VHH binders against q9y6x5. Designs and how they scored, part 27

Target 1, 379 residues: q9y6x5
Amino acid sequence: LPPKLLLVSFDGFRADYLKNYEFPHLQNFIKEGVLVEHVKNVFITKTFPNHYSIVTGLYEESHGIVANSMYDAVTKKHFSDSNDKDPFWWNEAVPIWVTNQLQENRSSAAAMWPGTDVPIHDTISSYFMNYNSSVSFEERLNNITMWLNNSNPPVTFATLYWEEPDASGHKYGPEDKENMSRVLKKIDDLIGDLVQRLKMLGLWENLNVIITSDHGMTQCSQDRLINLDSCIDHSYYTLIDLSPVAAILPKINRTEVYNKLKNCSPHMNVYLKEDIPNRFYYQHNDRIQPIILVADEGWTIVLNESSQKLGDHGYDNSLPSMHPFLAAHGPAFHKGYKHSTINIVDIYPMMCHILGLKPHPNNGTFGHTKCLLVDQWCI
Key: E = the ipSAE of ESMFold2; O = the ipSAE of OpenDDE; V2 = 0.75 times the mean of E and O plus 0.25 times the DockQ between their complexes.

## First folded at step 7 (VHH; framework vhh_surovatamig_d1)

Design g6 (at its last look DockQ between E and O 0.73; V2 from the best seeds 0.00; counts 0 for: pae O 3.0 > 2, grease 26.4 > 24.2)
Fold by OpenDDE, look of step 7:
Structure g6 (fold): chain B 379 residues (1-379), chain A 122 residues (1-122)
Amino acid sequence: as target 1 above (379 residues)
Amino acid sequence: EVQLVESGGGLVQPGGSLRLSCAASGFTFDDSAMSWVRQAPGKGLEWVADIWQDGSEKYYVDSVKGRFTISRDNAKKSLYLQMNSLRAEDTAVYYCAKESYDWLTGYSFDYRGQGTLVTVSS
């Protein structure tokens, strides 16, 4: 039987949650599988970009999903959470579910993973759910497992997405121990439900399962705000994306806009596009705007208004608070093995290996995940 | 159109109590988690409490724990906030909000009423 892989994302699951809270179900999952304690995600550390990096192995400048909100100056198109269905935005890369779907006697399934309800390169998963935040985890899980079990051609790759603990992290802040404890317990229970469902259907022993996340969460405060209106008139630029990385499209001379912003706050770095640090791999794409503002950890960029968020993400991808984790279980993985760190782009070549797919050119390093796999030598 | 109408605010002495009410219309009330948020003078919008669609779970900001109680009546499409042991710091306009989530902003309180003013002063 061809290998099968289920990729699960719990949005905004900060890596150190595993150290600070109890996860009986997840710990059991890890005990019988593998854990990567920290996953260095891609800059900007936002949902759409990082989820697409997981499934393409590419930095954001390469796969073209450079933010949750984007603007293309040539076509004058806009990308946002309410306008994400145009293949134009996704077609700069080939996600793994498309690669898998194009193979003979294989199909892909998806429950609300970013981009899965869009025909990319004229290919869409054989089975998918349109994104709807109101749909329960149970319903998503039921659909995914049904497709994994009863599809023809068989589903060999599936994705499952859930919005927590990101939503709650934004609402309560990651430092709210009481409320986050409740939230994270629910997440662990959902993992329990996942495992139970797979066992009940006889999938558990033969299915490879990866549980990961796209980013972490940092604590924000009303006392840590950067007000752009104090530095520059709103008529001088268009805001494409706001916080914690603002994308600025000047309406006047770029240099003038830059000069007005460069000293706006000691807690914000201002970059011309060509001066963006190389370590971000966030320069070589037309969808990146001429000027970007990067707030320090825990600071929020605002426009004459206060933030409603007690937590946020999107900051420097070197910050531990932005890092998620990865756990995995199945025939392809060792049991009881823990690894310190990988890059989020490393997940793609690993998944390709597991599924026997030829990977597209990518930024991942297969060598970083060899120790997780039973068929590889760990040096 | 989502409509939320808050009531019950007023002037109260420190240590006093108030009960806020919210009447909801224009959406399926029993399918939506609801929140109370507040805005104090010169401050930003602050989340106060939320309640699950079926009332099974309740969450509070730390500063109001043990003092405030959120509740709902789905049959009446109403949300309530019982506020006890009120403090000067609780002075704010209180809003009833329908929770929404999106990829960009996470939780949003864009769907809220006109608010009701609560003033705690001696």
Scores: ipSAE 0.045, ipTM 0.611, lowest interface PAE 3.0, mean pLDDT 93
Fold by ESMFold2, look of step 7:
Structure g6 (fold): chain B 379 residues (1-379), chain A 122 residues (1-122)
Amino acid sequence: as target 1 above (379 residues)
Amino acid sequence: EVQLVESGGGLVQPGGSLRLSCAASGFTFDDSAMSWVRQAPGKGLEWVADIWQDGSEKYYVDSVKGRFTISRDNAKKSLYLQMNSLRAEDTAVYYCAKESYDWLTGYSFDYRGQGTLVTVSS
């Protein structure tokens, strides 16, 4: 009886892939539902921050997952692949699955969304898979559909995460038409499998499904490197994160470190924390370091070495190359409607509305997504 | 410990062929996509080709497409690169690489061997 929602992320799915490649299965999904052509994500345009922004409706400075690599100056804690499940990092916000499963007669399930295997506010997703990139899409889909179909209390909110096209975008570069067309065709086949499985299990008609992504991908090159070692000695700072947004914790006077870096490259902006542009909403958190370096699109910050990167992300969130898309289908959504753009933080209040949940305070604007929904007066 | 041992390099004339081999140990070979990467003298590292875990998908950089073929034998824990119609610009040290992807730390090529030198010269 309660409304159900499956939130699907294909990591690194750049919005203009929809225009530049063929997606017969995704286009059928869109034809019977809605499309948002560009989703403006949050800065920095990295995986963990943006996945958490989708499910909290908050800018990174507010939810506390400010990068994939972090340092908290107050507690002296480091966020890394060996410490990413410490609830300390996640507890500055309440993700939608926590709010959902605390409701009477509801549970939540996750096939590998960032944070769903962490006890956030002492609450872990009711059903979840630990992250393992070797687990096939079919196995993830089998688990999530089994939970949606057979759980008591019923699973009303579920997530499904897939690493492509992010992995291939890094490897081959987003502009490699031949390789990316084959990768993206395989992803479209997976979307076809998803829809077919939901239909065969009797879930398709009454399940709301959102297919989206966290960020896009920009082409990189060996000719576009910024060598920090040419500008500053390692001993003057602690490097918290490197590229394309470097996070610099000075070991000497901050102004002296800034002055050594400010003219390092014409393809890099150097910001003191208080000078970070307000449009980034990336200033008011202790985990944001005193100096950040923001590379221009397609440039890579390195430590006196070559780079293997053919594609990367994390750049300025105003860049179209950093934007994903959003498609959705289900009883809550119109059919055949296309919308130009929303902010990624707008997804959270929309999802709360669909599920009948009271959203926590957030940065999203429900009005930006109301034209996607059948129960809203759009005009 | 992960070990990757490349072999099969040598000196060839333009238009010639070579077959590179890589023996892998110390990890579950069938769980990893595998790559060939190369480094020309005085140049940066370049991805050349990769092959998915079960061999179902093969990808190539544009400069080698139609000339190189990547393959794997999961029973023998071996990776191969058949290089045909070799050109002077293919001169490089070739490395076998285990692909690494983590949703937090990103994508990288984990190459650990000495590599095998391919020299294409008249």
Scores: ipSAE 0.636, ipTM 0.833, lowest interface PAE 1.3, mean pLDDT 92
ESMFold2 (binder alone), look of step 7: mean pLDDT 82; pTM 0.820

## First folded at step 8 (VHH; framework vhh_surovatamig_d1)

Design k1 (at its last look DockQ between E and O 0.45; V2 from the best seeds 0.00; counts 0 for: pae O 2.7 > 2)
Fold by ESMFold2, look of step 8:
Structure k1 (fold): chain B 379 residues (1-379), chain A 122 residues (1-122)
Amino acid sequence: as target 1 above (379 residues)
Amino acid sequence: EVQLVESGGGLVQPGGSLRLSCAASGFTFDDSAMSWVRQAPGKGLEWVADIWQDGSEKYYVDSVKGRFTISRDNAKKSLYLQMNSLRAEDTAVYYCAKESYDILTGYSFDYRGQGTLVTVSS
């Protein structure tokens, strides 16, 4: 009886792909639902931070997942691919699946959304898949739909994560129209399969579905590199994260490290932590290092002369190339409505409303999403 | 223990053909997408082509489309690049690379071999 919601992320889906490429299946989904053309995500525009911002409604400084690579000076812990399941990193916030499944007679399901295989506040998603990039979209979808249809207590909130077009955007670059066209065609086919599966199982009319992403992608080049070794001896600092936002822990006097870096490249901004622009909301967490370096769009910070990527993300969140989209369909949503922009943190209070959950304190504004919802007056 | 051994390079005239091979060992070849990258004298590395794990998807940089064909033989753990209609600008050391993707660290490719030199000279 309770409303149900499926939240789907296609990683690295830049908002303007919708206008520059053909998406017959996604456009049919949008035509019968709603579209937010641009979602302003949070700084830094990386995968784990933004996926956690979607499900907590919090800026990165508030939820504590401040990058894909982090260091905590008090505990001496490093967040990495071998240590991303330690609840220590995730416990500064309460994601929506935890709140959902703590309600009487509700459960949550997950197919690889970041954090759903972690026991956050001693609570792991009721049904989940451990992250494994080798598991096909079809298998992820089959598990999530089986749980939506066949669980007691019923699954009322489910998440589904897919690595494309992020992986291909890094490899080929977003400006490679021919290669990206083939990649995006395959993604549109997956969206078609998703909708068909939901219809076949009788879920389509009564399930709310959000299709969104965490960030976009910008073009990189081997002739747009910033070599840190040209400006500072690597022995003077510990590198916590490299590109396009480097996180620098000085081993010598912080002012000396700053002075060696401040004029390193005209294509890089160097910030002492206290000088990070307020608009980033990226200052008030101990996991944010004393110095950060922010590369200009399309520039790559390297230690050596080589970069393996033709596309990247993580840049300033004011850049349109960093912005994803949001589309939604279901009984909670209008049909045929297009909205220009929301903040990514606004998604959380909207989802709480749809599910009848009391949101935790957050940075989102429910009013920004009212026009998407049939039970709200758009004023 | 990852080993990538390139071969098949040499001198060739413009318009000619050449076939590069890469013998792979020390990892599960069938689990990895593979690529060719090249480095021209005095230039940075350039991605040339890749092929996904089962050989069904092949992607190329614009400058080689229609001229180069990537292929793989998973039984022999081998990667190939058929280069036709060669041009002077194709002169480079060619490397075979193993691709990896991780949700935290992103896409990477690893070229550990000595490479094989292709020289196209009029």
Scores: ipSAE 0.436, ipTM 0.778, lowest interface PAE 2.7, mean pLDDT 92
Fold by OpenDDE, look of step 8:
Structure k1 (fold): chain B 379 residues (1-379), chain A 122 residues (1-122)
Amino acid sequence: as target 1 above (379 residues)
Amino acid sequence: EVQLVESGGGLVQPGGSLRLSCAASGFTFDDSAMSWVRQAPGKGLEWVADIWQDGSEKYYVDSVKGRFTISRDNAKKSLYLQMNSLRAEDTAVYYCAKESYDILTGYSFDYRGQGTLVTVSS
């Protein structure tokens, strides 16, 4: 049988949730498969950038989705809630579902994974759902499993996306044990539903399933705010992205803007584009603005107002609070194996291997995931 | 079209009480969790309380626990917030909200009414 892979993302599932809460269904999934306890994601630690890194194996500077809000100075285009469907933003890389469809007698399916409802390199997923947050997990799951089971050419790669526990993490804050316990229990139940449906359809034994996330969540507070209006007038710059990493487009001399911001707060690092730390791999793209502000963990950048969020993400990708996990099950994976850490870009070459695809150039290291795979030597 | 209309706000002294009401229309009320949110002058929106579709679960922001009570009447398509022991810091415009989420902007209260002003002052 041709290899099949379902990639599932629960947005904002912080890695240490697995240690602090009970997940009966997910634990069963892990027991019969593999677990990577910590996945180091890419900077910035936001939804669209990291999801695209998972499916491209590239750092954000390379695949071009550098934030949830972007601006291109040449074309004057904006990437935002209302403008995320322009292939212009996605075409700097080739996601795995496009690669998969270049193979003979293969198709891809997607349930609301970022970028899957956009033609990229003139190719769109054979089956997909337009993004709609109101659509239930059940409906998404039903469509995905239907496509996996009944499609011709057969669906060999599928993605499934869900907005929790990110939404609740923002709302309640990750330190709210009562509310987050409720939310995480629901997530575990959804995993149970996923497994049950796959078993019912006879897909469970032959389908490779990866359950992962794009980022974690850190606790925020009204007492930890950085007000930019205290440091610089709005007329001197355009804000492209705000918190916790602000993207600044100067309207006056860049140096003057920088000088006004560099000492704005002891809890915020200010970088000229060329001075962004190399470890972020967040420099070599025109969509990265001339100045970026990076708030310390748990601090929020605001404009003359307080944040409504009790949790947020997007911070330094070295912070454990920003890290998700990865679990997997299926013929390609060992059973009962736990691994400490991988990079999020490592997922792409692994998926390509599982599917028998030739990967595009990427930043992942296949060697980091060999121990997860039954057909590889573990180093 | 989702419509939410808040009422019951006013001026009260510290330690006083108010009961806010919200009339909902344009959606299946009894299938939707509902929230109260508030915005103080010069501040952003703040979540206050949630109630499940059937009223079986209620959740509150820490600052109002023990003082505020959220409730609903599905037959009347109404949401309520009983506010006791009011404090100056409770001064805000209070909104009835149906929760929404956007993948780019995250959790939001875009579906909310015009709000009702609560002023707590001596």
Scores: ipSAE 0.046, ipTM 0.607, lowest interface PAE 2.7, mean pLDDT 94
ESMFold2 (binder alone), look of step 8: mean pLDDT 81; pTM 0.804

Design k2 (at its last look DockQ between E and O 0.45; V2 from the best seeds 0.00; counts 0 for: pae E 4.0 > 2)
Fold by OpenDDE, look of step 8:
Structure k2 (fold): chain B 379 residues (1-379), chain A 122 residues (1-122)
Amino acid sequence: as target 1 above (379 residues)
Amino acid sequence: EVQLVESGGGLVQPGGSLRLSCAASGFTFDDSAMSWVRQAPGKGLEWVADIYQDGSEKYYVDSVKGRFTISRDNAKKSLYLQMNSLRAEDTAVYYCAKESYRILTGYSFDYRGQGTLVTVSS
């Protein structure tokens, strides 16, 4: 049987949720599979960038999705969650579902994974759902499993995306134990539904399933705000992206803008583009703006008009609160194995291996995931 | 078009009570979870309380727990907020909101009314 892989993302599932809450369904999933307790994601730790890193194996500077909101100064184009359908933004990399179709003449399926409803390199997923947050997990799951089961050519790679616990994390804050317990229980139940449906359809034993997330969540507060309006006049710059990493496009001399911002807050680092720390791998792309502001963990960059989020993400990718987890089950994976940590870009070469695909050049290290795979020697 | 109209705000002394109402139209009310949010002077929009479609679950921000009660009447397409033991820090414009989700910002309260002002002062 040709190898098949379902990649599932629960947005904003912080790694330590597994330690602090009960997940009977997910634990069963892990017991019969593998767990990576901590996944170091890419900077910035936002939804679109990290999801594209998962499926390309590239840092954000390389795949070109550098934020949830972007601006290209040459074309004057804008990217946002409401304006993400232009292939211009995605074509700097080749995601795995495109590779899957072009290399093996197979089909790919997608339920609302970022970028899957856009033709990338003139190729769109054979089956996909247009993004709609109102569509239930059940409907997404039903479509994905139907495509996995009945497609010709057969679907060998599928993606499934769900917005929780990110949405609730923003709303309640990750430190709200009562509300987050409720939310996380629902997530576990959805995992139960996923497993049950796969079993019902006879897919469970032959399908490789990865359950992961793009980032974590940190607690925010109204007492930890950085107001840019107190430091610089709004007329001096254009805000391309905001908290916790602000992208600044100066309307006046860059140096003047920088000087006005560099001492704005002791809880915010201000970088000229060329001075962005190398460890972020967030420099070599024209879509990264001339000045970047990075708030400390739990601090929020605001303007005068602001809304309160009790949780947020996008911070330094070295922070444990920003890290998701990865669990997997299927013929390609060991049973009852736990691993400490991998990089999020390591997932791509692993998936390519499982599917028998030749990976495009990427930043992942296949060696980091060998211990998860039954056909590899563990190092 | 989603329409939400808040009422019931006013001036009250600390320790006083108010009951806010919201009239909803332009959407299937009984299929939507509803929220109260508020904006204090000089502060950002803050979530206060939400209620499930069928009213089976209610949740509150910590600062109002035990003092505020959210409720709804689906037949009347109305949302309510009973506010007891009001404090100065409760002073804000209160909005009725139909929640929506955006990947960029998470929960959004873009679908809200014009608000009703609650002032708690001696």
Scores: ipSAE 0.035, ipTM 0.545, lowest interface PAE 3.3, mean pLDDT 94
Fold by ESMFold2, look of step 8:
Structure k2 (fold): chain B 379 residues (1-379), chain A 122 residues (1-122)
Amino acid sequence: as target 1 above (379 residues)
Amino acid sequence: EVQLVESGGGLVQPGGSLRLSCAASGFTFDDSAMSWVRQAPGKGLEWVADIYQDGSEKYYVDSVKGRFTISRDNAKKSLYLQMNSLRAEDTAVYYCAKESYRILTGYSFDYRGQGTLVTVSS
């Protein structure tokens, strides 16, 4: 019986929500499986970069999805919500579903995980849903479970993506306890539905399930704005991405643009590309612009004086507020084990091990996840 | 082009009621979640309530729960806010907003109308 894995992401699920809110269904899932309390994600702590890091085991500079908004000067291509399906952007790495379905007698299925509706290296997920935020969790789950049960060659790797609590975290901010409690209760109910559906379909005992997220969320405020227009005229640069990590392509001498920005706010670090801290692993890709601006936690870079968000992410990946969790259940995993932290890039080699796949070169360390797995000697 | 026209504001005593209306055009109304947002004098924008495209889910900021009711009429392309038990802190310009969520750019409001002023004062 070939091993099977379902990878589930609830976008923007901050690790400490587990301590601060009630999750009866998720806690039952954890009790019978494993928990990693904090997953240290990659910089920048944005949705597409971190989802691609999970499935490639690579830092953003290495897999090429370096932000949610990118620009390539040679081809003049822009990566954005309206232009995110061009394989050009994704082809600097090989995600696990491609490796999986190229093995004999295996296929992959996807319900809206970033990149699964793109033909990466001329290979698109064997079964997939085109991204559409209006499709319910129930419909995504129904498709995934149908594919897991009814496909030839069998689906051995599946992904499921859900937009919450990220959408609500942006709307309300993580400090809005009443609204976030309601949102998080709904998510716990969806986890309960997921587990119950898998049990009813006979999948639960032989399917490995990982529930994780890409990043957390921090509180923003209209009192914590950095007005870029007060520091530099628009004519001196092209803005590739704005907040909380701005990507600045100078139109004039780079040093001159840097000098105009370096003292703009005490709540923002301004980096020339060569000066970006080594711990970010965020330097060695042409898609990283010559100047980046990194706002302090909870600060928002704006062009005008107002912001529409009460929560945001994308900040320094050392911040606990940016860290998600990971929970897992299935025949590959111990029962009732808790682990303090792993790096998000460690998830990929662990998944490859579970599926019996040879990992591509990556930045993960299998040893960091060995204690989660029943077939490994944990000392 | 999105157009949103708010009405129904005015001066009201504490404990009173108002019903705000919003006429929407320039987008497919029944495909969009809608919100009411407000801006008190000297304050930033505050989300107040939202409603799903088909009216099936409604959500409110803590300070208005049990007092305000959001509703929509998709046939009329209209959004409503019933405001009961009004308090001085509810004084603000109220805007209706088309919600947008893009997986890459995140959550945003479009509130380009003039808004409608609600003043709660003895």
Scores: ipSAE 0.212, ipTM 0.628, lowest interface PAE 4.0, mean pLDDT 91
ESMFold2 (binder alone), look of step 8: mean pLDDT 80; pTM 0.818

